# VH-VL binders against Small ribosomal subunit protein bS1c (rps1): the designs that were tried, part 13

Target 1, 263 residues: Small ribosomal subunit protein bS1c (rps1), of Porphyra purpurea (Red seaweed) (Ulva purpurea) (p51345)
Amino acid sequence: MTKNNESFTHRNFAAVLQKYKYDLNLGDIVAGTIFSFELNGVLVDIGTPVSAYLPIQEVSSNQELNNFNSLNINDTREFFLLDYNVESRQLILSIRRLEYIRAWKRIRQLLAEDSLLDVRIKGFNKGGMIVNLEGISGFVPNSHLNNFSKNTSSTNKFIKLKLLNVEEKSNNLILSHRRALIAQASSNLIVGNIIEGVINQITPYGLFIKAGNLKGLVHISEINVKQVERIPSQFKIGDTIKAVIIHVDKKQGRLSLSMKHLK

## First folded at step 4 (VH-VL)

Design q20 (framework fv_ixekizumab)
Fold by ESMFold2-Fast, scan of step 4:
Structure q20 (fold): chain C 263 residues (1-263), chain A 124 residues (1-124), chain B 112 residues (1-112)
Amino acid sequence: as target 1 above (263 residues)
Amino acid sequence: QVQLVQSGAEVKKPGSSVKVSCKASGGTFSSYAIHWVRQAPGQGLEWMGVIIPIFGTADYNQRFKGRVTITADESTSTAYMELSSLRSEDTAVYYCARGTYYDFWSGPGAFDIWGQGTLVTVSS
Amino acid sequence: DIVMTQTPLSLSVTPGQPASISCRSSQSLLHSDGKTYLHWYLQKPGQSPQLLIYEVSNRFSGVPDRFSGSGSGTDFTLKISRVEAEDVGVYYCMQSIQLPYTFGQGTKLEIK
């Protein structure tokens, strides 16, 4: 059977606070001092005449850390004001929710700063690399990852990445190794410079070239081919070529190359 | 929502040529590669060639020995496949299909949308 | 040219039973961008081919979760966990890592 628990509404909570003349709202971050351990939670003094309670399941998003080992009597820390339990007449606190909010605020700051990040590798799946940043799961799609083969020796190591996109509602991050590689090499990626690389892919619209850890595209209009010749007939995967950098897309981690003016 | 609609069945004599059309409805025509695949009766699929309308470039399977030409008209969102010097062995259903060229880095992806097919019969 | 080889060429299954189709390529389909350019199609009788799985394991929109793809390098598998009558047709693998694009010879799935 499913037990039906009463949930506190904002209206009822406001009525309780108004009765006791306190300026608190659900969602507030409150300072509190731990004063008692109970079987399934911790009693916290937040300065209100009503009790405040931290349930064991609200200690951490990591279930293995849902214990009281990191908490001590007389410790003062910050809590998220999660709810009011009408049955027990207690304010419900959360460390888990507070950590979630702070992690996402930090992620948004890192995205705005366009930072190079050291991110922990958790594993691989068919679509890419699974990573973790500040307790939030992330993913590097294969299209943005060309330096790693899938293997267990990389698990729990760090890799330099840049944030590509964020999805707070799904609690997921999309990151790019390609974007990080372009950023790390940007001082050497000057429009007009010649680079050497090998042909990795031949398409009707051009050649994809691997230059060290970087990938560039020579569009068909930038290939100095004989007027009647076709790309696949002239080039082979693995061929070494020289090309001029004509554009660097730092945001997407893309490099555009030209062979037109090479002798 | 995006569809590829092909021209109707054709009956041709040996030595003649046939031109099959493939009209894209809905979506952005120029952002996609259009591939041509044929299937002889009771046989498997054979890739013939591709056109990238945005770049005006086409490429072909060498098995057709210069007999196939693929073109596109962006103003009508229509791709064409012309096969010349027809032989009885060219009797097949000809399909157009869309491959993804959403950016310069993804390359041609899988064929996610297919035309209904055009039966070309070469008989004397 | 990359040669694609499918096994078996034909398969008969009772509805509700699983089916497995193998595809092998003459060279690796793993690109330096980390993608593996191997795709699976189903052609039902009298219909155009339809995309089932792209880049080894990604189910195309609307494809039931009883279809799954796996593999790496040169060896790939398409699995149907429980075959239904509507799954009858010819299954093809295709590589798109280099031109010309090539298909396997096809696997015909029939209901007993």
Scores: ipSAE 0.000, ipTM 0.391, lowest interface PAE 14.4, mean pLDDT 79

Design q21 (framework fv_ixekizumab)
Fold by ESMFold2-Fast, scan of step 4:
Order: structure tokens, then sequence, then C-alpha cells
Structure q21 (fold): chain C 263 residues (1-263), chain A 123 residues (1-123), chain B 112 residues (1-112)
């Protein structure tokens, strides 16, 4: 069908609804009662003289669940009004689309609450870990995935993660394991507490420290009391140091550390 | 996505001071170093100083000894550069720039620059 | 302070021809972490400087592959394999191994 033919179909749909004094539009959420099962879908009574039909492919986003096992005659539930089929004179309903809309509403709320989430592992690719939260696909980049082995045995297990970014148009989430580790260790991550770690990297501006699954930075100004132009060559990768936590960045999953006050 | 937006042009009298702002939009502020670089008309680039907001620490080029102060406000994601005792030779475009102070990237290169603020010092 | 010296100070190139800019530092820019803290910037007329190459040879995001950086220790080169009109501007090298950060005096690239 061309766009001109679709436009004509939408006008016919509006005329039918107006004739029977119903205020329904494509995209509306409607209440309906299941009254009959057909080979490839379900007939639903939404209170209109026009029949409503739920195709089997619109039952779930999971193909394994595109069946009628969860549906019963006389069940009343909410449906998304997806389309109108002029030839069959049927309104086309979707549960899948409604679930997507509601899942995204929940995800926006979880992001606002900065919640620690139980997320299902689906697999790995070269760039990171593939996960699923409330039926929505997500990704944990390698840069946000701390000390986690790429292993098939981890598939379908749950992991604690935090949301980093959301992309509703692509139906995709970006999450962080690093932020979740900091949130889980919050009782030990108090400004003023001493932490022990190993120097992982030395740069002109500071020492990068690994303390278990946590990562920290000792800026050059927090190493020596005297003014220096660069980090003294006395530090070596692999050295163990003690440092005081001076800042916790829960959003980025980072610790700022000082050696100044331990001298 | 990430950009640095600076305050508008200023015209100042000799002996006064100027305070230029640099607001980070569309990304993180706290975990990055913010540098200030100036360029006099027809001349090259001169590094003035840096602040690392997460540590609240600033370092300066000694050529500006006692005249330059760099500060940051994490709540507004804004860095400031104040230059006092202005002279005609301080007439320049002042830039803020983000350094690679990210934990995994290391310090150094200025990957994002502000649009620049022209400060003119004249009678 | 580390002194950065660029040659030439000015270069005129016919479109499609290559260009080469040298940068020399007064001391080694190789750090004990194995990285060399030498970067290249382009400032187009009326615009802010933009990062081209970081840590000697790494091309920044969006920078065309006709730009390449090379060198070690104290001697560095920026090459443009085929100069285009959009490449006009002033090129600067910078060291970030120690404070204060210092720039070369700049090389102005012009089209003949």
Amino acid sequence: as target 1 above (263 residues)
Amino acid sequence: QVQLVQSGAEVKKPGSSVKVSCKASGGTFSSYAIHWVRQAPGQGLEWMGVIIPIFGTADYNQRFKGRVTITADESTSTAYMELSSLRSEDTAVYYCARGYYDFWSGPGAFDIWGQGTLVTVSS
Amino acid sequence: DIVMTQTPLSLSVTPGQPASISCRSSQSLLHSDGKTYLHWYLQKPGQSPQLLIYEVSNRFSGVPDRFSGSGSGTDFTLKISRVEAEDVGVYYCMQSIQLPYTFGQGTKLEIK
C-alpha cells in the first residue's frame, strides 16, 4: 500500500468510529475482553461494533511466548490499538507494543531513582556485555565492566548494574557494572577512610590505583607536599600503597584518593 | 555532544580585572581538567593554567604569577578564569579547553575547546 | 620549561600536494609510563583550535586519514598526504609531559 492509500484507510477508520460515536485513535490504550481463539490470533471485545483482533505475533516481544498459553476466554486486559484492517473490518491490537511503552516508563523512573538493578546477562560481543532489563535490550561497554570474565556460563544469570544512559528510539540501554560495585560497597566508601591498592598506571598527573574491583586516582598534588612538575620516578607499577578517600563519584564509579595526609 | 560555552566579549580598562566563565554542557565536568589558553592578536597559543574540579586544585603558568586565579563550581559545571591588574598586552582571545584527565584516557591532549572570549584592554 | 620549536613557520602548498611540519622539543617527551605526550592542533581562520593528533600518532575522532603523526623522543612530524582547501590554518604542536604546558610557535599553511 502507498502512503496515499494509507491516508485514505485512516480517513475511513475515523469515519467508522465517528459514525458509532467512539473516540478512538491509533496509539490509544484500550480495555478489552477476549472472547474467541482463531488459528493466528484472538478476537477481543473492546466495546465497539467493529471487531478487534490480537495477532499471535503481537502477544509478546519474546518469540517463545508468541502463543495463547497466557490468555483465556473472558480475560479482560489492556491493549495497544495498533492498526485498522479495512478488508476484514478489524481493529488490530498489540500487547507487545503496550509492554514496550510501559517498560520504558519504568526505565525512566529507575534512571531518575539511580537504582541498583538486577539485570539478565544475554551474552558477550567484542565491545562488551549484552543484557536485558524488563524486555529491553541493554549493553555494558568493556570500559564499564570491571573484572568480569567473558564466559558462556554467565549467560542467563543476573548481575547488579546501574543505568548510564538510555536510548528510547533505538530501544536500547547503556549500563555500568563499575557504578554498581561502588553502590554495593557504599558502607566502605566513606570520605576519610583508608584504602589499600596497587598502582596500575603512572601518568604525569597522577597514579591510577586498583583496590579490588574499585578504581581510584591519586592526583600529583595529593602525592607530595612540595610543588613538582611531574610525578617522581620513585613510584613503580605494581607497588602497593595506602591512600585516604577524599571523593566518591558514584555516577562515574570513581574514587579520588590522597597520600598527603598519611605521611 | 559535549561542548564548552564561554561568556561574552569584554572591554576593560588597564588596572582592572576580568572574570571569564566556561560552562560544560552535554557531558561530565568533575572528572576532567579544564585548562585556560590565551592568544594575543596575530600570535600563538599560551597556556595559563588548569583546574581539576574533583580535587579543587589549580596550577598556573608562573608568567602570570599572582595575577591569574582559576576556580570551578561543580554544581553548575562551570569553570572561571580571573585575570587581575590588566595591561594592554593582556588583550587576547581566552579559551577554555578540556584535558584528558579521564581515569582511563590519561592526562594531556585538549579534546574539546570553548569558542573563545575576546578581552580587550584599552584606555 | 620545555621549549617547542616548529619548522617551517609558513608553508604554501598547491592543492593535492603533500605537506610536512616538524616539531622539536628541548627535552624528551617520553614518560616512564611508555607514552609520549606530544599533540597536534589545527586552528582554522576565525575558529578555536581543534585536536588532530594525540600522543604522537593517534588520530582524533573525525580527523581524515590523510593526516598522520610520527616521531619519538624530541623530534616529531605531522604529515598531510594531500592538502585540501579546508586544511588552511595554523598548526601547533604541544607537550603535556610537564607543567607548564607549552606550544610550538605555529606553522601557517596557505594554498598557492
Scores: ipSAE 0.000, ipTM 0.399, lowest interface PAE 16.3, mean pLDDT 79

Design q22 (from q20 with heavy chain G27Y S30T S31D A33Y I52N I54Y F55S T57D A58T; framework fv_ixekizumab)
Fold by ESMFold2-Fast, scan of step 4:
Structure q22 (fold): chain C 263 residues (1-263), chain A 124 residues (1-124), chain B 112 residues (1-112)
Amino acid sequence: as target 1 above (263 residues)
Amino acid sequence: QVQLVQSGAEVKKPGSSVKVSCKASGYTFTDYYIHWVRQAPGQGLEWMGVINPYSGDTDYNQRFKGRVTITADESTSTAYMELSSLRSEDTAVYYCARGTYYDFWSGPGAFDIWGQGTLVTVSS
Amino acid sequence: DIVMTQTPLSLSVTPGQPASISCRSSQSLLHSDGKTYLHWYLQKPGQSPQLLIYEVSNRFSGVPDRFSGSGSGTDFTLKISRVEAEDVGVYYCMQSIQLPYTFGQGTKLEIK
């Protein structure tokens, strides 16, 4: 005589589907046709005698898009089978969960292909840049950012990045801007080639060179060996120099340069 | 966790050589320079030399030139400092320390992470 | 070689009082890149040195706000606004503008 909300179990759901002779499981992707709008969700025909329901919270991962504006009667779409509600006797569908699964599948493919990515800037913190790729949050450490001003005016703009590390279990992505810049110029970045650049930084251990959007280091040992001083005093920030590429670190996005091999 | 772990204390005779190791962990070994600094008992700090683990290039304090050799093994993320022709005056704690990144946004040139130190005693 | 001179060589301070340590270089530590290559380290008894301040005035990660660095050219100062027991040790300045890198003699800070 008394009815309360009961927790669904995976085993009980299988029994419901077996009763109606359908081979569907929680986690399946199903095609469904929208046939009715309710107060807090949408009724969907997935070809079963059991009703299917898409709650408004499951329309999108973005709360501002949790509305019915993108959905129309007689639209056919793919849905994720999320749950079964015992009280309402309805299969619960999700678009949000489907988008999440597809995003991670895409990210794994992009990592395997070592692809250049257009990634949306979400903001900055003291450690680096916060980005969004396919709805998944990512991070670009300061050590992997090139001449990129940390400011709110860059928020919502896109930047070319490469994936550095991915950890799906922790929902974590690490990306690099320096690696992307090296990749974009890789056809011209050949060991032995001469590159022209401007001295951007002078340190006790070498010269840091800016060549367009690329960065390189001429270590102190790769400067003129005939000089009395360990670091040539004649070099100034803004000076244009020519150097030979002696190594390209694509993973870290770094160039090693030498001036001593110039004739 | 970023750290540098050094080999244990050594007792050596005059005229022999000592080789101290410095194992890096928690970061990409080739991204930073490794410096060696020593400290005689009750005395100040003295810079000995540096290695770029990426290129293998080294620079030494002239006071030790010809006696000190710094090397790095990228496969084990370990730097080594070998000091030959040991004298009683070489009795000191030897430290390894991490320097700047090998790139355009390299850090301040300061030693941000230090090993725990290795006591080398040279006695007859 | 660039010579680094620290004053005083020893300092005794009552807890909660300020402390000031000076460092002078034999040559300017200002580079044409606009950076001044002076750094401060603290060595606590029985421990390795630890970085406090880099490039004159920048606190290293985890260093309390009570530590501050200032100066330019050849004259530099490390200040502790309120000395605590954990601040006991030897303070060293270092220049990294030119090889060989050189340290000051050290300033021993003790609690009264």
Scores: ipSAE 0.000, ipTM 0.382, lowest interface PAE 16.0, mean pLDDT 79

Design q23 (framework fv_ixekizumab)
Fold by ESMFold2-Fast, scan of step 4:
Structure q23 (fold): chain C 263 residues (1-263), chain A 121 residues (1-121), chain B 112 residues (1-112)
Amino acid sequence: as target 1 above (263 residues)
Amino acid sequence: QVQLVQSGAEVKKPGSSVKVSCKASGGTFSSYAIHWVRQAPGQGLEWMGVIIPIFGTADYNQRFKGRVTITADESTSTAYMELSSLRSEDTAVYYCARDYYDFWSGYFDYWGQGTLVTVSS
Amino acid sequence: DIVMTQTPLSLSVTPGQPASISCRSSQSLLHSDGKTYLHWYLQKPGQSPQLLIYEVSNRFSGVPDRFSGSGSGTDFTLKISRVEAEDVGVYYCMQSIQLPYTFGQGTKLEIK
């Protein structure tokens, strides 16, 4: 299809701005005062002679909150200038788009800062924990969900997490609880220190050790095995072992441990 | 979407070596173990080894007895499998595959497209 | 090394009919962590293998309900309740309880 209607909208908008000498463009954040409620939206005064309209579906990023309960006549707030409707000759505003843009800007900033975050739990599935950060859905894989009970009673509670990966195009956030625990304990986690922990899992790659709120891995190469057997049968879930910290990986949220050179 | 992209087909002489690459995109490279599995024409699957990038360590199937070396470069999110002292019996499609949950799940969720290595005189 | 044996090596099935593939291991695949490290893969003609079932009975995401896995110890079964044309390929079981990981020799599924 052609973009004739969109091109016409943009040209008409520019002409209106030039006629009235306003410095406004689609995509701008504008201050507006709510002055009237209609059946399917709200009329907003943004200081232009062209009317501005906030559709009900643009009130919130949460569809259940697309109502007028949070809005009052004579309230002044910020809006995203979404479009110009040629037929109705109205500027179209959005709170939802503004929230979305600000949330993604904030998320990119938090990722760049490697921040420790309080994130809301929405639920669980077989693969991990579903969370919400700044109105955007995220996921914590089971492999990064350490020392946490998976149940519906945890829904709407907050958990400290770190961002692992973000992709705005796919609206995808991957987070880690394990990385957050490492970050919180990093000042006390020194390579060469001995820790005590309990064997929580035995895998073909090694032993997972639970040490307080932290989970570490003793890779099979760090067990005192002269290739006699892959993961000795002498280890049992629930056994207490001592291990040396050989690496603290803040990016992956992993604590690497060794048993073979313990003095 | 997560994908593993391997280097192109190779034709090698007996006694030479081949190095196949596997570039991971989407997801965190260091979070996963990368395995190598081969398949001779018309034959089944044979596990060759694994690299766990976070530890810089690799484990191998003993039947390759020092002929296989698996390495990883975290800066380029690429794993490599080098097989030396090539024989005609090494003619196979070589696959890389990712452990589903980091390095401890023991099963493979994503596989590379495969690299055909032909060893002939 | 743990030896994995599949039966049959090949089978031909009329569309809509069930299919069953067996996998036997030379030793128990039940680990002290309570998990059984037996998984099933499908390799369609000209394609890379793909994960179907992990840890005996868990369907991987996107795998149709008509696929199911069962078994314990050393004896495992993959069942397809109603075979479709897209199910053609070679099915492999794999153990990952012990290095080296080992595969069954494969079962080729064909449509009659």
Scores: ipSAE 0.000, ipTM 0.415, lowest interface PAE 15.0, mean pLDDT 79

Design q3 (framework fv_dusigitumab)
Fold by ESMFold2-Fast, scan of step 4:
Structure q3 (fold): chain C 263 residues (1-263), chain A 122 residues (1-122), chain B 111 residues (1-111)
Amino acid sequence: as target 1 above (263 residues)
Amino acid sequence: QVQLVQSGAEVKKPGASVKVSCKASGYTFTDYDINWVRQATGQGLEWMGWMNPYSGNTGYAQKFQGRVTMTRNTSISTAYMELSSLRSEDTAVYYCARGYYDFWSGYAFDIWGQGTTVTVSS
Amino acid sequence: QSVLTQPPSVSAAPGQKVTISCSGSSSNIGNNYVSWYQQLPGTAPKLLIYDNNKRPSGIPDRFSGSKSGTSATLGITGLQTGDEADYYCGTWDSSLSAYWVFGGGTKLTVL
């Protein structure tokens, strides 16, 4: 039978540590002190009788930073307990996995808080805007960009976005500029407040008003025009008007306006 | 989930009136118009009018003016369309549909009721 | 009276592309947003395209819309048998006392 270079299971690891009276498990975050550099990694003292080893590929999530330049002998820091190598009898540590776990914990918290986020623009493709949040790549679909100017000068600038969906398994973030615009206008989206905008479309049903990057509707019943045929004669596209907010649904992006109370 | 649920099929005699209901759920009833659209067997869609649930204001297609009345009861999120002086030509499926708009888009019928079959026969 | 003009029928094989036209005037398509509706046999219509060229969530990108002057077009690529339906365009008309107009409908047959 051939001996293999396989890591042991969580159960085997727990049993070994219990035998020697240590309370450590794979997945734990442990404090350790670097004491030696080897060709492909560093040796770390985590207070156990077995040595702990940080492979060079586990130094950073960025492959260009997989080197020892940021590490010094006698540095004490936190490590993720990644694995145990049965053949070499070493605990395997990771900084990369620790960074990954912390980044995704932050992303989940930001999603739960429904926060306005400053997100870095990385570029554009056929389907939308490519962005980066906390080191994780994200995407803003064209349907959620709402007429954002797409040019090279926008690259590496920051934009206010909100998280729309997250999938840790696919390492994917979907974000929305449209939701961010609503949130930024939120303090002005109060029933009874007056907004100013430009007539964007005239229908027999009413007037669509563009106020910044938002669109609202003044129903024909909310203007002093009793006959629909009179709307084109009284209003033209491009006219500036003031209107009172009579209803708003911030989550759905719906704004109802009235001109009746403005005389 | 947003839905519009209509009342059941009706059979009426010529000269009678029919009142179809449309119950909204899953959204704030007063935020969007309710439109009524009918379709005779093998024919296209024919718009009848709109009703604003917030104000109660209505607009009717010329063809139905004087015969149609659109109302609502906001306490039960229900819209009504009553058509009077029924003729055999009024035999059709009657739909209610939500007139949707938002901050970024124009008007469209995004949610439809399942339809109510009205048969006018003697 | 003013209804939008659509071809009564169109047909193509699975995997092919079709376009359905909707022709109107300045008082309707020329001045207003156009929407498109799919009606499967025995069912209520379903919104397919709104605001001339936008898709609701859940509508595949095989469906597209466009508008030029007083005409609108619905495009369907990669035809599937499940696309057999009647298709209607719709918009507001300002020429009379406020009304919504639908096209006459186009029956799509997937051969």
Scores: ipSAE 0.013, ipTM 0.503, lowest interface PAE 8.3, mean pLDDT 81

Design q4 (framework fv_dusigitumab)
Fold by ESMFold2-Fast, scan of step 4:
Structure q4 (fold): chain C 263 residues (1-263), chain A 121 residues (1-121), chain B 111 residues (1-111)
Amino acid sequence: as target 1 above (263 residues)
Amino acid sequence: QVQLVQSGAEVKKPGASVKVSCKASGYTFTDYDINWVRQATGQGLEWMGWMNPYSGNTGYAQKFQGRVTMTRNTSISTAYMELSSLRSEDTAVYYCARYYDFWSGPAFDIWGQGTTVTVSS
Amino acid sequence: QSVLTQPPSVSAAPGQKVTISCSGSSSNIGNNYVSWYQQLPGTAPKLLIYDNNKRPSGIPDRFSGSKSGTSATLGITGLQTGDEADYYCGTWDSSLSAYWVFGGGTKLTVL
């Protein structure tokens, strides 16, 4: 059998399955029962007269799990119909592709539900923290990552985060640590309450205040009533200040503060 | 839909005052500062000041201090910019813009369509 | 005169690459984040880049930003006739205390 007399197309594959009275197409998720182990893959019975094959490379996206240790003869599970090999006359299955599709479906669901996530830290670069969620790479920008979490975090540890944006075309996730911290502290964050914190960063447009695990902004418009004084000359990093909570932005993970009318 | 809609064109005589409005919709008006930027004919963008719609606090560019007043009416999500003692060089298109701090990298993410103010005798 | 210096004009052919510079000082670009705005003829400015190098939703990846020291650059690849516009950089200036400054603007002509 070295001849491929028929060019593989989605149309040709559908015709073969239709002849057997099966409504199976590439991209379908099918149930299959493992019945034999080969050197480089596994034979699976998916109920068709054509054999199905799971290559070792299609067991997992994780190299450490790219083996047959999790699979046993007579086990039934779900597989993704990846391809059809005309020469060997067998369907090619994938667990890796199934995991990918389900991971993206789950990520969209988690984004819609605005869920708190336990996410694995992969490392850091100049712009932020690199993470992995459901096998998909993600990124927490420095602007959404409190300084203390970077200092205490290490590779393979978990951190609680929330999704900011998802972009399947680029296989990329943007997440926020500050949004997660705000969500976890929301019951204690009441507009009108006074909090005490330390000036962590001075900018021309305001002061960033560290209050426990939270980071808040006293915008320059909330410093003086009649005149805006020069911020860098008035304040020092490390100064303790009192501020009123004037807004909690749960979507962006922002805590807005005011220093006006403090006693 | 997040948008800022400004009032129509104005023609004023020297020495008069003009008051431009900017109506916000599609977001919580009090959550973001409104800034005002003008552009004289054939010239670049010139920042005039900011107004915090929650507190009513303002900050003005030194050039306009004493002539400009920025206010708001939170019940109708509308910001106002009033410029007094008008001169011919105040002839410009006036824009309102939403200030979005992005925490580390502030920017003006939403702009009004602009209001043309012509000052002539 | 603007506190931030941009070339008054740049030009290139469709499909080519162009860069627009924005030069300032330690009190503005050096200590703060830069944003870029596109102004098509007869329209209001639109946010193109924020936080030095980030794009809002809907801005194609042909547009990029960068910052080094007291200068920032806007890069445009694969130029299209629809890119013909005025481009402005903007940032806070610490020396002026909560004063926002714009560059003088650059007119891009697509030949």
Scores: ipSAE 0.014, ipTM 0.503, lowest interface PAE 7.4, mean pLDDT 82

Design q5 (framework fv_dusigitumab)
Fold by ESMFold2-Fast, scan of step 4:
Structure q5 (fold): chain C 263 residues (1-263), chain A 122 residues (1-122), chain B 111 residues (1-111)
Amino acid sequence: as target 1 above (263 residues)
Amino acid sequence: QVQLVQSGAEVKKPGASVKVSCKASGYTFTDYDINWVRQATGQGLEWMGWMNPYSGNTGYAQKFQGRVTMTRNTSISTAYMELSSLRSEDTAVYYCARAPYYDFWSGYFDYWGQGTTVTVSS
Amino acid sequence: QSVLTQPPSVSAAPGQKVTISCSGSSSNIGNNYVSWYQQLPGTAPKLLIYDNNKRPSGIPDRFSGSKSGTSATLGITGLQTGDEADYYCGTWDSSLSAYWVFGGGTKLTVL
């Protein structure tokens, strides 16, 4: 009868999958074949009796790539099983969510490997540089930016960085430019070696020295000056000095220098 | 003394590939990016891309994307630039040039190779 | 056509001063340091000026650079016959996928 037939067609999704013994759960990664393009999405065959649908906004984590240009009929690929839409009776798929999961897996690997990364610059704010790595937003605090980098950086360019900290819950990365510079020059950074550099900043607690491709600090206690004399009276920005490497902090990207033992 | 020494002149037919080398000496090879710049006869300088010897990472100008590959061999301090699917318009002198890292690979190219002439003719 | 505009040629007599302009936009010269290169006929380019106005060791002080807004200039005083060359400005461009751009070049002729 009409009434009984109508009731049968309105069974919930879980009951349908259970009836046919399909082992599919929300959150699964499923293989599917694209078979039709619609105005706002793509129909995909994932081997179930109900159709699967990829909405245009789920095509990519990059907003500018939320279009169908990368997809073709009869293409087979992997999708994330996002939801079930009761009104349309369709399984909802996502490439965007799959990209997010894979990006975070990649980020954890890069952190574990202490990798040197090419990271895209998005802009700056008062606290530092805003970047993007694998679609994930990141931040380089001013304390971890070499002073020269701000003057030469441009939006959409890449910069060499190392991960300092990661927090998946907030979808946030903290990175360091100084740590990357130390890593690139580490073979030349031996405690006890003398290096030559130029004073690029004078502070009450010491001198910041530009030594080739690095920035180091000569703390006031490591300067051979009279106790009653202030640093600014002894030194000028642009002066060339020689100093001994006394510490290399690879984790923070800091180089400590001393002038104490130089004649 | 910093030096960049490039491989010798090449003559190629259209459709062939050419691989130019650039051997660095007088500094730590992995501390500076290597950039590639070409110049056709009577024309200006045209930037092709950069390669980081430490990481192997590269960035190419859009015009050469898909045809150019920049690599290195750190054991011999040598950078390479390979250009495929050669056309007569690729006839040019190709230069390698060193760029400092401390200013974000920007600002300037402080040392240049002597250049490699590549002629593409039938 | 180059994204950085230089005059195609400039000329002056020995002992005179000449200036070569390089005009861009906010995405290149406006936001980044400018460098200048000299190319003598048949030779590789040589760095003349970096970070807008600094000279590398070995470059005489008669060569100078400056930058104002989206334009840069190279100045040469006490012009010599040996200065006859092509001059190029260069900088990074944040609006393009290409990470470095050169000016079209200026041929300096010593009359």
Scores: ipSAE 0.000, ipTM 0.394, lowest interface PAE 16.6, mean pLDDT 79

